# VH-VL binders against e1svr5, part 11

Target 1, 216 residues: e1svr5
Amino acid sequence: MDEQEIREEVALAERRATLYWWFASMLCRELDSDQLNTLCSESGRVLLDALAEEPSLAPGCQKLRRALAGVQVLATPQLELAADYATAFLGDHLGSAPPYASVYVEPGGMMFQHPHQQMVQWLQQWQLAVSFDGNEPADHFAIMLDLMGNLVLKGVDSPEAQSAQSALLAEMLPPMRRWVTQCQRQPGFYAALAELLLAFVSLDQTLIEGEFSLAQ
Below, E stands for the ipSAE of ESMFold2; O stands for the ipSAE of OpenDDE; V2 stands for 0.75 times the mean of E and O plus 0.25 times the DockQ between their complexes.

## First folded at step 7 (VH-VL; framework fv_ogalvibart)

Design f4 (at its last look DockQ between E and O 0.43; V2 from the best seeds 0.00; counts 0 for: pae E 9.2 > 2)
Fold by OpenDDE, look of step 7:
Structure f4 (fold): chain C 216 residues (1-216), chain A 121 residues (1-121), chain B 107 residues (1-107)
Amino acid sequence: as target 1 above (216 residues)
Amino acid sequence: QVQLVESGGGVVQPGRSLRLSCAASGFTFSDYDMHWVRQAPGKGLEWVAVISYDGSNKYYADSVTGRFTISRDNSKNTLYLQMNSLRAEDTAVYYCARDRGYSYGPHFDYWGQGTLVTVSS
Amino acid sequence: DIQMTQSPSTLSASVGDRVTITCRASQSISSWLAWFQQKPGKAPKLLIYKASSLESGVPSRFSGSGSGTEFTLTISSLQPDDFATYYCQQYYSYPLTFGQGTKVEIK
């Protein structure tokens, strides 16, 4: 590879990682006022417009735009979103959608199962010091997305990190699909966000697999 | 309304086999994980097995591992428990129970009326 | 396996009494605990989930509390319909396990 090709590869990796971290940041906790303002700003709109250029992401982007527009007309948009976050992800009702992979792949929705154990191992392997207080599973989707972002960057120079990306996606996507379905039971910003996330991760998997196939 | 109806219980000799069924209605069966829980006469409750919504994952209590098989037919809205090599200690009322699922872990929100299995010589 | 131990095994009480049942886990189960009521010849009925969440349709006189290894079910004012056997159940990990039960009988 020449220098230009290397720069392009790095730039692509940085863009992918940035998106993973963007999603992670919006799922790890309720949005604060700054985050909401950023999403509703010109920069936020530009980001969504850029994503919408991808056909597979366009529907999700449009839905998210609509959701954001709905939030902006509210008297207390940040508080309303916080309430929505709590209801969607932290609630204990039938419509809640706890953002933990184990819940959607293990019988009975059991937490702290295989996806959690796998995440603990991967985080250790890749020297990512993610601290959890023992009451929070390591297979929170925000943590998984964060790990993915790091692996994307490492993957520029590491075939092992590239393989790890594939493994992580294989672990993350099945539960995320069911999670998104559950999120969609409650229409709103976070349901739209979840849908866009799934579309992005699915697209990324396709790209990774394609690249892997070409490399072999 | 949600309904679970167990059937297939009866009296069998040790070493024999029996198959229980649980007919589900009033909800989308294929969306829920399902459990079997049993209760020996005059005793407490004992979890037996669980099967995921699509049947891809199963867990069993140690007491029945290798002898019992949980399965489901989502096209028939039916849960099954194949019980082989039955023992006297397997004597119990067997309940099928619905797992609430995605709401923070496996707890049982609906139960069937139960079906009695008696294993005796 | 996580062992669940209830106390007492049996308690006698009168209508109007405050009743407390304790459940202890052999290890921490966070808040992943459910309480069930069972009457003779009937299937168990879910009362409480996630240690303190009241199941829909359950009277408000029932409440659950606790976290980690110690949990309690409380009936603030015992009613005639409440004489039954109560079970705690952990769903922190498989295998799922129940307490041995607490029989609440009329004094």
Scores: ipSAE 0.250, ipTM 0.719, lowest interface PAE 1.6, mean pLDDT 92
Fold by ESMFold2, look of step 7:
Structure f4 (fold): chain C 216 residues (1-216), chain A 121 residues (1-121), chain B 107 residues (1-107)
Amino acid sequence: as target 1 above (216 residues)
Amino acid sequence: QVQLVESGGGVVQPGRSLRLSCAASGFTFSDYDMHWVRQAPGKGLEWVAVISYDGSNKYYADSVTGRFTISRDNSKNTLYLQMNSLRAEDTAVYYCARDRGYSYGPHFDYWGQGTLVTVSS
Amino acid sequence: DIQMTQSPSTLSASVGDRVTITCRASQSISSWLAWFQQKPGKAPKLLIYKASSLESGVPSRFSGSGSGTEFTLTISSLQPDDFATYYCQQYYSYPLTFGQGTKVEIK
């Protein structure tokens, strides 16, 4: 492989990892004022425009922009967005969509199922962001996305890390599809973010599968 | 006022079939996973089956797998249990029960009054 | 399957007594345990979820504790309405399983 191809592979991995970490940061907690301001700024607009160039991501980007515009005209946009986050993800009520993979692999919304157990093993194996004291689920989608970003970068130099990307996607995508469907019961900014996230991860899976096929 | 009302119980011979219904009211039925739980006379509680809120996902106790089918019709706010190849061991009061929700997992905040199924020659 | 074992199977108590019922799981279930009360001829009633959280409308004399494999339901001062059978139920994994029950009866 010539030097330019190596540079392009590293650059692609850096872009992929940056997007995984961006989604993780957007999902792990409600947006604070700094994050909201950045998303509403020129740099946020440029990011969403770039994502929307990909046809499969454009619908999610459009919905996210509409939701963002809707909260910006309110008296306290950050507070309204925080309320949306709490209603969508933190409630113990009808329509809540907790962002944990375990909730969506079996009926009944149980925590600490196979995805959690697998994530504990992977976080230990890769010596990355270790789960809390065992009372916090390791299969929060933001944690899975953060791990994916790390595996993407490590995969440049590690065949094991490259193979682990496919394994993580296989664990993450089925419950994520169910989670995104549940999120639509509470339309708004976070439902739009979840839709865009699923489109991104699904696209990345397709690109990884294509890359492995070409290597044959 | 959440209400769950089971019906369709009765006396049947071994090997026969029976279909139970559970009519739901007082809540948005399509938001909740639903379960069947049974209790043999003088015995403890046994979980039987679950169906997800949209009907897409189902799971069964080993004792009924392959013989019972859980289903729901969200347009009629009704949960069903089709019981085939009934055995004497299936004799029980059958309760439908509402799953409290995803945040707290599959435990049952509301139960019906139950319907008795007796399997006897 | 996760086996849930309650002890004792029957206990005799007087009004005002402090009552303790134990539930043991055959493997760790973290805190994913519920307690139910059932009176003769009636459907069960939820008392406690997630091992220690009191269900709305349940009297504060009921409390739950435990994590992992051992769990306890406590009634701090037994009332006449509390003579019933109590069940624990794990919801850590399918199939969901109940303890065999503890009957609390009048001395």
Scores: ipSAE 0.006, ipTM 0.581, lowest interface PAE 9.2, mean pLDDT 87
ESMFold2 (binder alone), look of step 7: mean pLDDT 94; pTM 0.950

Design f5 (at its last look DockQ between E and O 0.27; V2 from the best seeds 0.00; counts 0 for: pae E 5.9 > 2)
Fold by ESMFold2, look of step 7:
Parts: sequence; C-alpha cells; structure tokens
Structure f5 (fold): chain C 216 residues (1-216), chain A 121 residues (1-121), chain B 107 residues (1-107)
Amino acid sequence: as target 1 above (216 residues)
Amino acid sequence: QVQLVESGGGVVQPGRSLRLSCAASGFTFSSYDMHWVRQAPGKGLEWVAVISYDGSNKYYADSVTGRFTISRDNSKNTLYLQMNSLRAEDTAVYYCARDRGWSYGPHFDYWGQGTLVTVSS
Amino acid sequence: DIQMTQSPSTLSASVGDRVTITCRASQSISSWLAWFQQKPGKAPKLLIYKASSLESGVPSRFSGSGSGTEFTLTISSLQPDDFATYYCQQYHSYPLTFGQGTKVEIK
C-alpha cells in the first residue's frame, strides 16, 4: 500500500470514528451547557455545514438548525433541551422512544440473542469499558455508537475489526430505524438529531458494503 | 382521536376470496405496526397477522399462512387483508388493531368495530 | 408457539364479589402479558399490560399479578359494568396468542 493511501485511510477512519463518538456524546444524556455552547459556536456551525454538503444528511442538519434556533429564543435554552430529552427518551410508552435496541424488535421475529447480551459479548471481545452510566443496558444506542467508533479505528489494522463493523451495523440499523420513526411522534431537537444519526449510519453502511464488496 | 373503521365483510362460499379494508385516522398511521385479529361467533380471539409500519415485514398465524395477505397503503392511511381460499373456519368478525409501537410492550391499544365475514355453502 | 390456558371458562358471580381469573402460559413469558375485557358486540378493551400495569382510565378495582407462567386478574369488588368476557394475551414472542376466555356472568 502507498504511504499516501495509508494516510488517507487512517484519516477517513478518524473522521468516521469522530462522528460516531460525537453522536454517542449527543445521545447518552441531555446536553449540558458546554455541549450546547459548542454546538451553537463557530465550530458547531462548521460541522453542521460540512455534514449538510452530503445530500442525504442535509435534511437532518436543517431540522437540527431549526430546532436550535427555536430554543435559543427562549429564556433557558439548555433546560428546554433537557426537557425535550426527557420527553423524547425517558418516559414509558406514552409517546417516548427509549433509545435501546431491545425495544425495537421487528414483528414476527426474535433476535439471535437478546441485544443486551450480544453487546456484552462484543464489549468483552474488544476489551472496551462503558464510560457513562455504568447501570445502562449495553444495548443503548449511544453504547453501540461508541463501540462502532472504536471498531472503525481498530479496523485500519485489523481485518477482524473491519468485519465486526458490518456485523454491528446489521444489528443496530433495523431497531434504529424503528426508534427514529417513533422519535418523530415528539418533534424537536432530539427527533432531528435521531433523524440525522440514522441518515449518517445508513450512509456509512452503504459505503462499507461497497468497500467490502471491492475488497473481495 | 384515534379511529379505525373496517369494511369489506360479507357472505361468501368456501374457496372464494374477499378483501377487507381498515381506514385509519387521528394518528400518524405510517409510524405504527398494524394487526388483524378475528373472533369466530361465540368463540375467543385469534391473532391473524401483523405488518410493520413501512410494510416491509409481515407475519401470519399458521392457520392463514399462504391464503391471507396483509398489506398497507400509507399514502391512503389504509390497512388491507386479502383472504383467498376461504374456509368455513374463517367465519369470524375481523378487527384491525393498532400496535402501540413498543415491540415488547402492549399490542392492540386501539381496535376497530369489526367486520363480519361468513363463509358458508 | 406459546399456548395460553385460562381458568375458569365461565364464572358466576354477584355484584360485590371478589373475582379471580387465572392464565397459564406453556413456557415462561416473563411479564409480557396483557388482559382484555370484551362486552357483547364490542371490540376488546385493554385493561392491564406487562402483567400488572393498569391501562389509563381503567378502574383501580382491576389488578394483575404474576410472572413466568402463572398470571392472575383480580376484580376486588365486582360492579355491574364488569360482567363481560376476559382474555389474557402474551406478547413475549410471535405468534401472539390469547387465552380461550373467561365469561363472568350474573349468578
């Protein structure tokens, strides 16, 4: 492999991992004031502008900007977003969409393993620790995204880690599509974030499938 | 106000076909899995079929597999049940029912009024 | 497939009686069980989900208990509006299955 090609492969993996970790950080709990300030700053604007250059991501970016603008005209924007998070994700079946894969199994089927058990096995296999709420079930989408970011970086030097990316996406995307659909029952910042996330992960799966096909 | 209205029931001979419709209103139809459930006269409830919110996944009771087809048109907010090769034991009131949308949570939070299908020679 | 067996099939009771209906699953369904009430000529109505959670608008005289394979619906003091047929239903796995029903009628 050409040194330039290796540097480009590493740089792409770093950008992909950074996005997976960014989404994980946005999803694992309500935004604190530092995260909100960063998202509303020049660096947040540049990030959303860059994402919006991709046509499949632009609608989600636009919705996220509209939600931010709507919150910023209120007295306490950070508290409004925290309330939106609680309404979107922390309630029961009364219109909320808990962000756990085990909630969103397709009609007529059971997964090969309970999603929590599958994630525990993968986290152990890759020797990774969960760094936010240690009592969260391992099938929380934020944990799955964090694992994906790690697999992306490890995949540069590990064919096993590269193959694991496809396996994790195959397990994550079907329940994530259902979760995002349910999020739209409660429109707002987090519903927009979920839509953007699904578009990103779906795009990444398509690119990985093409890459795997070419590699074989 | 959630509303489900079935139509298309009637009297048919064994071996014939019938198509049921369920018109939905008062909720975002395209975000809910939908079910058909039937009840023979004087008998208990029997789950018949489910279709996913986007129509991509379907599952059937063994008693109707290969004969019935569930479908939906999200642009018209309508659920369908195509019933082919009808048998006397298919005689029942057919209900459409909404899945609350949590795969391990309660199913059938809203039901239609039902439409009667009678299969007799 | 998970079979659901209700008992009794018919129950005669008077207003004010305590009524107990039992539902048995052929294998463990954890707590993924619902109870429905059905009156003649009407669609079923959800009463209880997740074995013991009372659906919104359902009177507190209804309660559910149980886990695994044995479940109970209790009406603590039967009212005239409660004469109906009751069904349990598992939603642990497909195919979704109902008990055969328990008709509660006037003694």
Scores: ipSAE 0.086, ipTM 0.652, lowest interface PAE 5.9, mean pLDDT 87
Fold by OpenDDE, look of step 7:
Structure f5 (fold): chain C 216 residues (1-216), chain A 121 residues (1-121), chain B 107 residues (1-107)
Amino acid sequence: as target 1 above (216 residues)
Amino acid sequence: QVQLVESGGGVVQPGRSLRLSCAASGFTFSSYDMHWVRQAPGKGLEWVAVISYDGSNKYYADSVTGRFTISRDNSKNTLYLQMNSLRAEDTAVYYCARDRGWSYGPHFDYWGQGTLVTVSS
Amino acid sequence: DIQMTQSPSTLSASVGDRVTITCRASQSISSWLAWFQQKPGKAPKLLIYKASSLESGVPSRFSGSGSGTEFTLTISSLQPDDFATYYCQQYHSYPLTFGQGTKVEIK
C-alpha cells in the first residue's frame, strides 16, 4: 500500500468514526441548543446532503430533514425536542423505546443482560472502559456507537480492531433493528434519527464484511 | 382485545408427558415474549419458562429444566409447553402470560384462564 | 435466585380500612417489581409495575412504593372487591420469582 492509499484509508476511517460519534452524541442525551442549531445550520444540511448521496441512506436523510423542519417551526424547538427524547427513550409508557441492546434481545426485555456484559468486556479490552454507576447499562446504543467509532480508527492498522468491529456490529444490529421498530411508534425527530442510524450501521456492516472478504 | 386460552391439561400418571397449548389473539403474537406460570392447588405462583418473541431464546425454572420445553408457532399464534417426566409436584394450574416486554422488563400484563394439570398415581 | 418474602401472609380488614402489604427481596432488584391481585378460581391481575406504576384500569386506591429490597402495596380504602390474594413478583433477573402471597380477608 502506497502513501496515498494509506491516506485514503485513514480518511475513510475518520469519516466513518465521525459519523458513529455523531450518532452517539445525539443519543446519549437530549440535544442541547447548540447541537440543534448545528443540525439546522448549513453545516448540518451539508452533512445530510452528503449522506443522502448514498442510496441506502437517502430515505432516512429525507425523513430526518423533514423532522428537523418540523422542529424548527416550533416556538421552543429545543425544549420540545428534549421532551420528545424523554418520552421516547426515558418514558414509562408502552411506546417507549429504551436505547439498550439487552431490552431487545433478551426475553421480557430485561436490561443488563448479555449485550451489557459483552460491552463491559470490550470496553475493558480496548482500554475504553467508562465508569458505571450501576444505573446505566454498558449496552446503551450511544456507548456501543462510541466504541465502534474508536474501533474504526484503530482498525486502520489493526486486524484485531477490524475483527472487533465485526463482532460489535453483530451484537449491535439485531437489537437496534427492534429498537428502531419501537421508535417508529412515535413519529418525529428521534424516530427518523434511529432509522437513519440503522441504515448507516447496516451499510457500514456490508462495507466491513466486504473488506474482510477481500483481505482473506 | 387480547385473549389467551390455555388447553391440554388433564390427569396423567407420574413419568408421563403432556403438552399444553396457549392460543393467542387480539395482538401481534410474534412481537411478544411469552411465559408459562403455574400454581399448585392452594399455593402461590411459580414462574416456569419464558420464550422470546422469535423463539430464539428460552429460560426455565430449575424445577422444570431438562423436563419441560417451551416453544411457539407464530404462524398459528400458539404457545406450547411440552412437559415430560411429570412429577406429582408438577400438579398445578398452568397459565400462559404475555410479557409486556420492551420498555418495562418481563412482567405479565395479560393472562389466560389457566389449564389444570394433575399428576397422580 | 432472588427470594421474595411477603408480609403478612394473611391479614383481616374491613371495608374502608387502609391496607399495607410488604414485599422484601433477598437482594436489590431496583424497581423491577410488580404486584398482582388474584381471586379464587381466576388468573392473576396486574396492579402495579416498576414498583409504583399503576396499571391502566386499576383503581387509584392502589399504590406501590419502594426500591431496592423493600416494597409496599397500599390500598388506601379497602373495597369489597379488594378481598383477594396479592403477590409481588421480581423481574430483575431470571428466574422470575413471586412472593408467597398475602391473603386479604374480611374481618
Scores: ipSAE 0.282, ipTM 0.727, lowest interface PAE 1.6, mean pLDDT 92
ESMFold2 (binder alone), look of step 7: mean pLDDT 93; pTM 0.946

## First folded at step 9 (VH-VL; framework fv_ogalvibart)

Design g1 (at its last look DockQ between E and O 0.45; V2 from the best seeds 0.00; counts 0 for: pae E 7.4 > 2)
Fold by OpenDDE, look of step 9:
Structure g1 (fold): chain C 216 residues (1-216), chain A 121 residues (1-121), chain B 107 residues (1-107)
Amino acid sequence: as target 1 above (216 residues)
Amino acid sequence: QVQLVESGGGVVQPGRSLRLSCAASGFTFSDYDMHWVRQAPGKGLEWVAVISYDGSRKYYADSVTGRFTISRDNSKNTLYLQMNSLRAEDTAVYYCARDRGYSRGPHFDYWGQGTLVTVSS
Amino acid sequence: DIQMTQSPSTLSASVGDRVTITCRASQSISSWLAWFQQKPGKAPKLLIYKASSLESGVPSRFSGSGSGTEFTLTISSLQPDDFATYYCQQYHSYPLTFGQGTKVEIK
């Protein structure tokens, strides 16, 4: 690779990683006031506009914009959104959608199963500490996304890290598809976010697979 | 309404094989994990096996591992239990049960009427 | 494997009585416990899930409590329809396991 190609690859990796971390940051806990303000700010608008340039992400971006517009007209938007987070991801009612991979792929929807064990191994292998609550299952989607972001950056000069990205996506996407469907039972910001996330991860998988094919 | 109907039970000699079926209706079968639970005459309940909604994951009780195979055909809304190398202690009423699943954990909200399997020489 | 132990194995009671059945787990199962009712010749019926959540359609005289290793099923006022065998079941981890059952019979 020439110097220009390397720079482009690094730039792409940085962009991808940033997006993974962006999604991770919004799923690991309820948004605080600053996060919500940033999301609704010019910088947030610019980010969504950039994402919307990709045809496969445009519908999700538009849905998220609409959801954010709905939040902004509320008297206490941050509190309402926090309540939505709790209801969607921490509740145990029929419409709740716990953000753990095991719930959606393991028989019976049991937590702390194979996806969790796999994540524990990968986190150890890549020497990544969980910045999330230590008591949380390792297959929390925010943790998986965080790992992915790190692997993307490492993958610039590590074939091993590239392979790890593919493996992680294979572990994350099937449960995420079902999770997103469950999230959609409660329309709103987090349902829109989940949909956009799935679109992004799906697109990224296609890109990674293409890169692997070219490298072999 | 949700319906589960087991079939295939009968009397067999030890060492023989038997295949049970569970016909499901009244719900989207392919969305749910399914279980087999058995009950020996006059005894308690014993979990036998589980299969995920898409058939990709299976777990078995130690007592049947290597002898029983759980499977499903989502196009036919049917759950199966292939029982090989049957033993006297496998004698029981076999129930298929639906797992409520997802965020609620593996608990059974619907059961079939059961089918009796008798293993006797 | 997680062992589930019910007590008592048999309970004689009269209509109107308060009945309590206990279930002990060999290790903590958090709240991942279900209670079933079974009548002779019939499939089990789900009564309680997640230790204390009443299944839809189940009479309010049934209640569940407990967490960790100790659980109880309570029938506040026993009705004629309640004479049956009751089972606890953990779904904390595979293999899923049941208690040995408690037969509630008429006194």
Scores: ipSAE 0.378, ipTM 0.767, lowest interface PAE 1.5, mean pLDDT 92
Fold by ESMFold2, look of step 9:
Structure g1 (fold): chain C 216 residues (1-216), chain A 121 residues (1-121), chain B 107 residues (1-107)
Amino acid sequence: as target 1 above (216 residues)
Amino acid sequence: QVQLVESGGGVVQPGRSLRLSCAASGFTFSDYDMHWVRQAPGKGLEWVAVISYDGSRKYYADSVTGRFTISRDNSKNTLYLQMNSLRAEDTAVYYCARDRGYSRGPHFDYWGQGTLVTVSS
Amino acid sequence: DIQMTQSPSTLSASVGDRVTITCRASQSISSWLAWFQQKPGKAPKLLIYKASSLESGVPSRFSGSGSGTEFTLTISSLQPDDFATYYCQQYHSYPLTFGQGTKVEIK
């Protein structure tokens, strides 16, 4: 095994996992002041610039920057983002887009469907704890993204964890596409974040499929 | 004004087929998931099937799986239920109902007045 | 499948009475419970969703409570328009299931 090749594989896995966890942290609840400050800092700008180098991610990055600029000129930017989060994800009205996979796989917007049951099984199999409210359904997209980050790192040393990445993406992407479409009915920061997230996960799926095909 | 009108009910022999229609008006039909719910004479309510707003997802009660097919034509604002291999226990008033279309919200916010299907020899 | 059991099956009451109907689920459904009213020859009408949220246009004398496996519908002062059959319905999991119904009739 080439040591340079191992270092490059680990570095790629760390970059992928960091992005999955970053999206999970942005989505799991409304941004607090520290998260907003970090996103508006030099490190946040560098991250968005790097993501925007990929053509499929650039539109989402642009929308996210515009939404951030729009709230930063207001007296209470964090409170404006909290209101956007509540309107987009927590409402019980036609335009609400709850970020749970079950809502988008079975008709009628039901919670606790197959994706929840599958996630309970996977979290147990990989011995992972939920990082926010344990009463939430396990198929919250933030929880699925957190699991994906863990599988990405474990996949360096585990063929089982590498195969599990493809299985999780297959479970996550179809409902995520429907969720992102519904998010656009409530334009704002979180709609832009959802669009960027879908573009990222879709890109990652195509890269995994290419590497899997070459490895066989 | 939301309006749902079922049609196509009647008397049929066991083993035969029947197709029900539900004409929708007063709302954007293609925004809403739709259901069929039935009620046997003198009995309670039984959910039958659901179809998503775009027709891409469907789900059925065990009692009708493999025999009934739910479908929709959004260009005609019409919901359908194709009922094959009918049995005596399928005798009921069939209602179409609108799903409010979001998680945590109620199912069945508007109902039609129903159409009677009688399966008898 | 989640079974829903209502009690009582029939209830006799007078105008002005306080009426309580109970619904029990065979397993926890959190608060994903709706109540419907049905009059003879008519379609059901939604009264309450998410166990306690009153549907628009429904009189405030109707209220719902409960979570987990035990739920109640209360009519604080029965009116002539309230003599009907009432159904609970869970929407926690497919298949969607209804209680057997409670007929509220005039004493």
Scores: ipSAE 0.047, ipTM 0.630, lowest interface PAE 7.4, mean pLDDT 87
ESMFold2 (binder alone), look of step 9: mean pLDDT 92; pTM 0.934

Design g2 (at its last look DockQ between E and O 0.87; V2 from the best seeds 0.00; counts 0 for: pae E 7.4 > 2)
Fold by OpenDDE, look of step 9:
Structure g2 (fold): chain C 216 residues (1-216), chain A 120 residues (1-120), chain B 107 residues (1-107)
Amino acid sequence: as target 1 above (216 residues)
Amino acid sequence: QVQLVESGGGVVQPGRSLRLSCAASGFTFSDYDMHWVRQAPGKGLEWVAVISYDGSRKYYADSVTGRFTISRDNSKNTLYLQMNSLRAEDTAVYYCARDRGYSGPHFDYWGQGTLVTVSS
Amino acid sequence: DIQMTQSPSTLSASVGDRVTITCRASQSISSWLAWFQQKPGKAPKLLIYKASSLESGVPSRFSGSGSGTEFTLTISSLQPDDFATYYCQQYHSYPLTFGQGTKVEIK
């Protein structure tokens, strides 16, 4: 690769990683006022417009825009959205959508299964610490997305990190699909966000697999 | 109201087969994972098997693996347990139990149980 | 497999007494623990889930506490209807496992 090609690859990796972390930041906890304001600002608009340039992401972006517009007309947008977060991801009812991969790969919504164990190993292998509570399962989608972002950056010059990306996606995508379906039972901002996330991760997997194929 | 009614229990000889049924009502059966739990006379509770809401996933206790098969017919709101190669130690009251369906498998509703006795 | 050990196996108490039952897990199960009550000839009844959440319809005299490997079920004031066998159950991982049970009988 020449110097220009390297720069382009680095720039792409940085963009991908930023998006993984962007999604992770919105799923690890309820949005605070600053985060919501940023999403609704010109900066947020520009980001969604950029994402919408990708055809596979355009529908999800539009849905998220609509959801945000609905939130903005509320009397207390941040509080309402926080309530939605709690109901969707922390609630104790059948309609809840706990954001843990294990819940959607085993019957009974079992937590701390293979995805969690795998994440513990990967986090140790790549020397990454989680910012979550010590009791938080390691297969929280926000943690998985955070790891992915880090692997994307490392993968610029590490075949091992590239392989790790593929392995992580294989672990994350199947349960995420089921999770998104569960999220869609309660329409709103977080359902829209989950849908856009799935579209992004799916697209990214296609890119990774394509690059892998070209390298062989 | 939620109801679970087990049937099919009885006395059988070792090596024989028996099929248990659990009829569910009062809730959307197809939305819930279902379990079998058994209790030997005068003993504690032992988890036997689980089946996902759509029947696509199943798990068994080691003690029954290869001999028992859990299944369901959502169109009939019925859970089944096919028990083959029965042993004396399989003697127990067998309960069907509904999985609450979130944050891990725990049982919010139980049937009255059906007694299975394996003896020569 | 995760082993669940209850103590005591048998407990004699009087109406009005404060009763405490302990459940120990062989490894950490976080808060994924349930408590059941079973009376002779009846199916178990869910009392507590997620270590400390009271099931709907269960009297407030029942409470659960603990996390990790040590858990307790407390009956603040034992009532005649509470004489039964109690079981803890972990749902941290398969296979699901129960404690051996604690029989609460009349003193």
Scores: ipSAE 0.227, ipTM 0.708, lowest interface PAE 1.9, mean pLDDT 92
Fold by ESMFold2, look of step 9:
Structure g2 (fold): chain C 216 residues (1-216), chain A 120 residues (1-120), chain B 107 residues (1-107)
Amino acid sequence: as target 1 above (216 residues)
Amino acid sequence: QVQLVESGGGVVQPGRSLRLSCAASGFTFSDYDMHWVRQAPGKGLEWVAVISYDGSRKYYADSVTGRFTISRDNSKNTLYLQMNSLRAEDTAVYYCARDRGYSGPHFDYWGQGTLVTVSS
Amino acid sequence: DIQMTQSPSTLSASVGDRVTITCRASQSISSWLAWFQQKPGKAPKLLIYKASSLESGVPSRFSGSGSGTEFTLTISSLQPDDFATYYCQQYHSYPLTFGQGTKVEIK
């Protein structure tokens, strides 16, 4: 490829990685006040407008904006989001949707299944440290998204990292679809975020599949 | 309030089949993954099988794989275990158990069990 | 497969005694462990889940502790109702496995 085509590939990879890392940061813990303010600021509006240019992402962006608006009219918006995060993801009850791939591949909602084992291997292979304590399952969707961002950047000039993107998406998407369905039992900001995330990851898989198909 | 009642146990010869049923009441059956757990007379507990709330996913202990089939009919609030090619070591009281959900399967409700005896 | 080993297999105790039952996993199960009580002719009853969380309606004299590979069920002051067999059970990964049981008998 010529120099212009290489620059375009790097720019695309940087945009993709930035989005994977943004979603990871939004999901790994409840938003603090600074993150909420940034999301509600002009830069947050510009980001959501840019995402909404893609027709498959527009519905999720709209739902997220409505959820943000609904929270902002309350007396303590950050505390309301913290409660939504806890209800959606941290409960021991049937309505919670823990954001771990293992929960959605086996009956019984169990941790530490095949996706966890695969992630342990990938994190070791790519020499990434988990920022959570050593007792957290490695297949938290935020960790998988963080790994994907790293693989996207490395894939510019590493065929191994490029191939690993497809493998990680194949591992992540089936349990993520079940997770997003489960999130809709508790509508709110994090349910909207999960829906937008699934739309983004699904779109990215389609673009990667189109690229691989053309290369065959 | 929550109630699980097993039936279908009995005495059978090795190589024969039995079908166990578990009738559920007092909760929304189709919200819960369900298990079979067995206990040989005077012995400990052994997990046998699990089926997801919608019936789409199943998992079995190695000791019964290929011989037993777990199933459910959510319209009848009933869990089943089809046991084929029965062996003497399958002799046990069979319990159905409800999966608690998130971070399961710590079973919160059990039936009283039905005895299966495999003997010639 | 994850093997669960309980110790002791049987235990003789008097009312009022502090009773400790140990459960060891053949590999780490983090905190995904439950304890059950079973009386003769009855189904098991859940006491403790996630290693240390007390099930609703279970007396506070029962407690659980541990993580990784070693876990303990403690009865702080044994009561007549507590003479039973106790099982630990891991729910970290399939196949689900139980310890062999600990029978607590009257001394």
Scores: ipSAE 0.053, ipTM 0.633, lowest interface PAE 7.4, mean pLDDT 88
ESMFold2 (binder alone), look of step 9: mean pLDDT 94; pTM 0.948

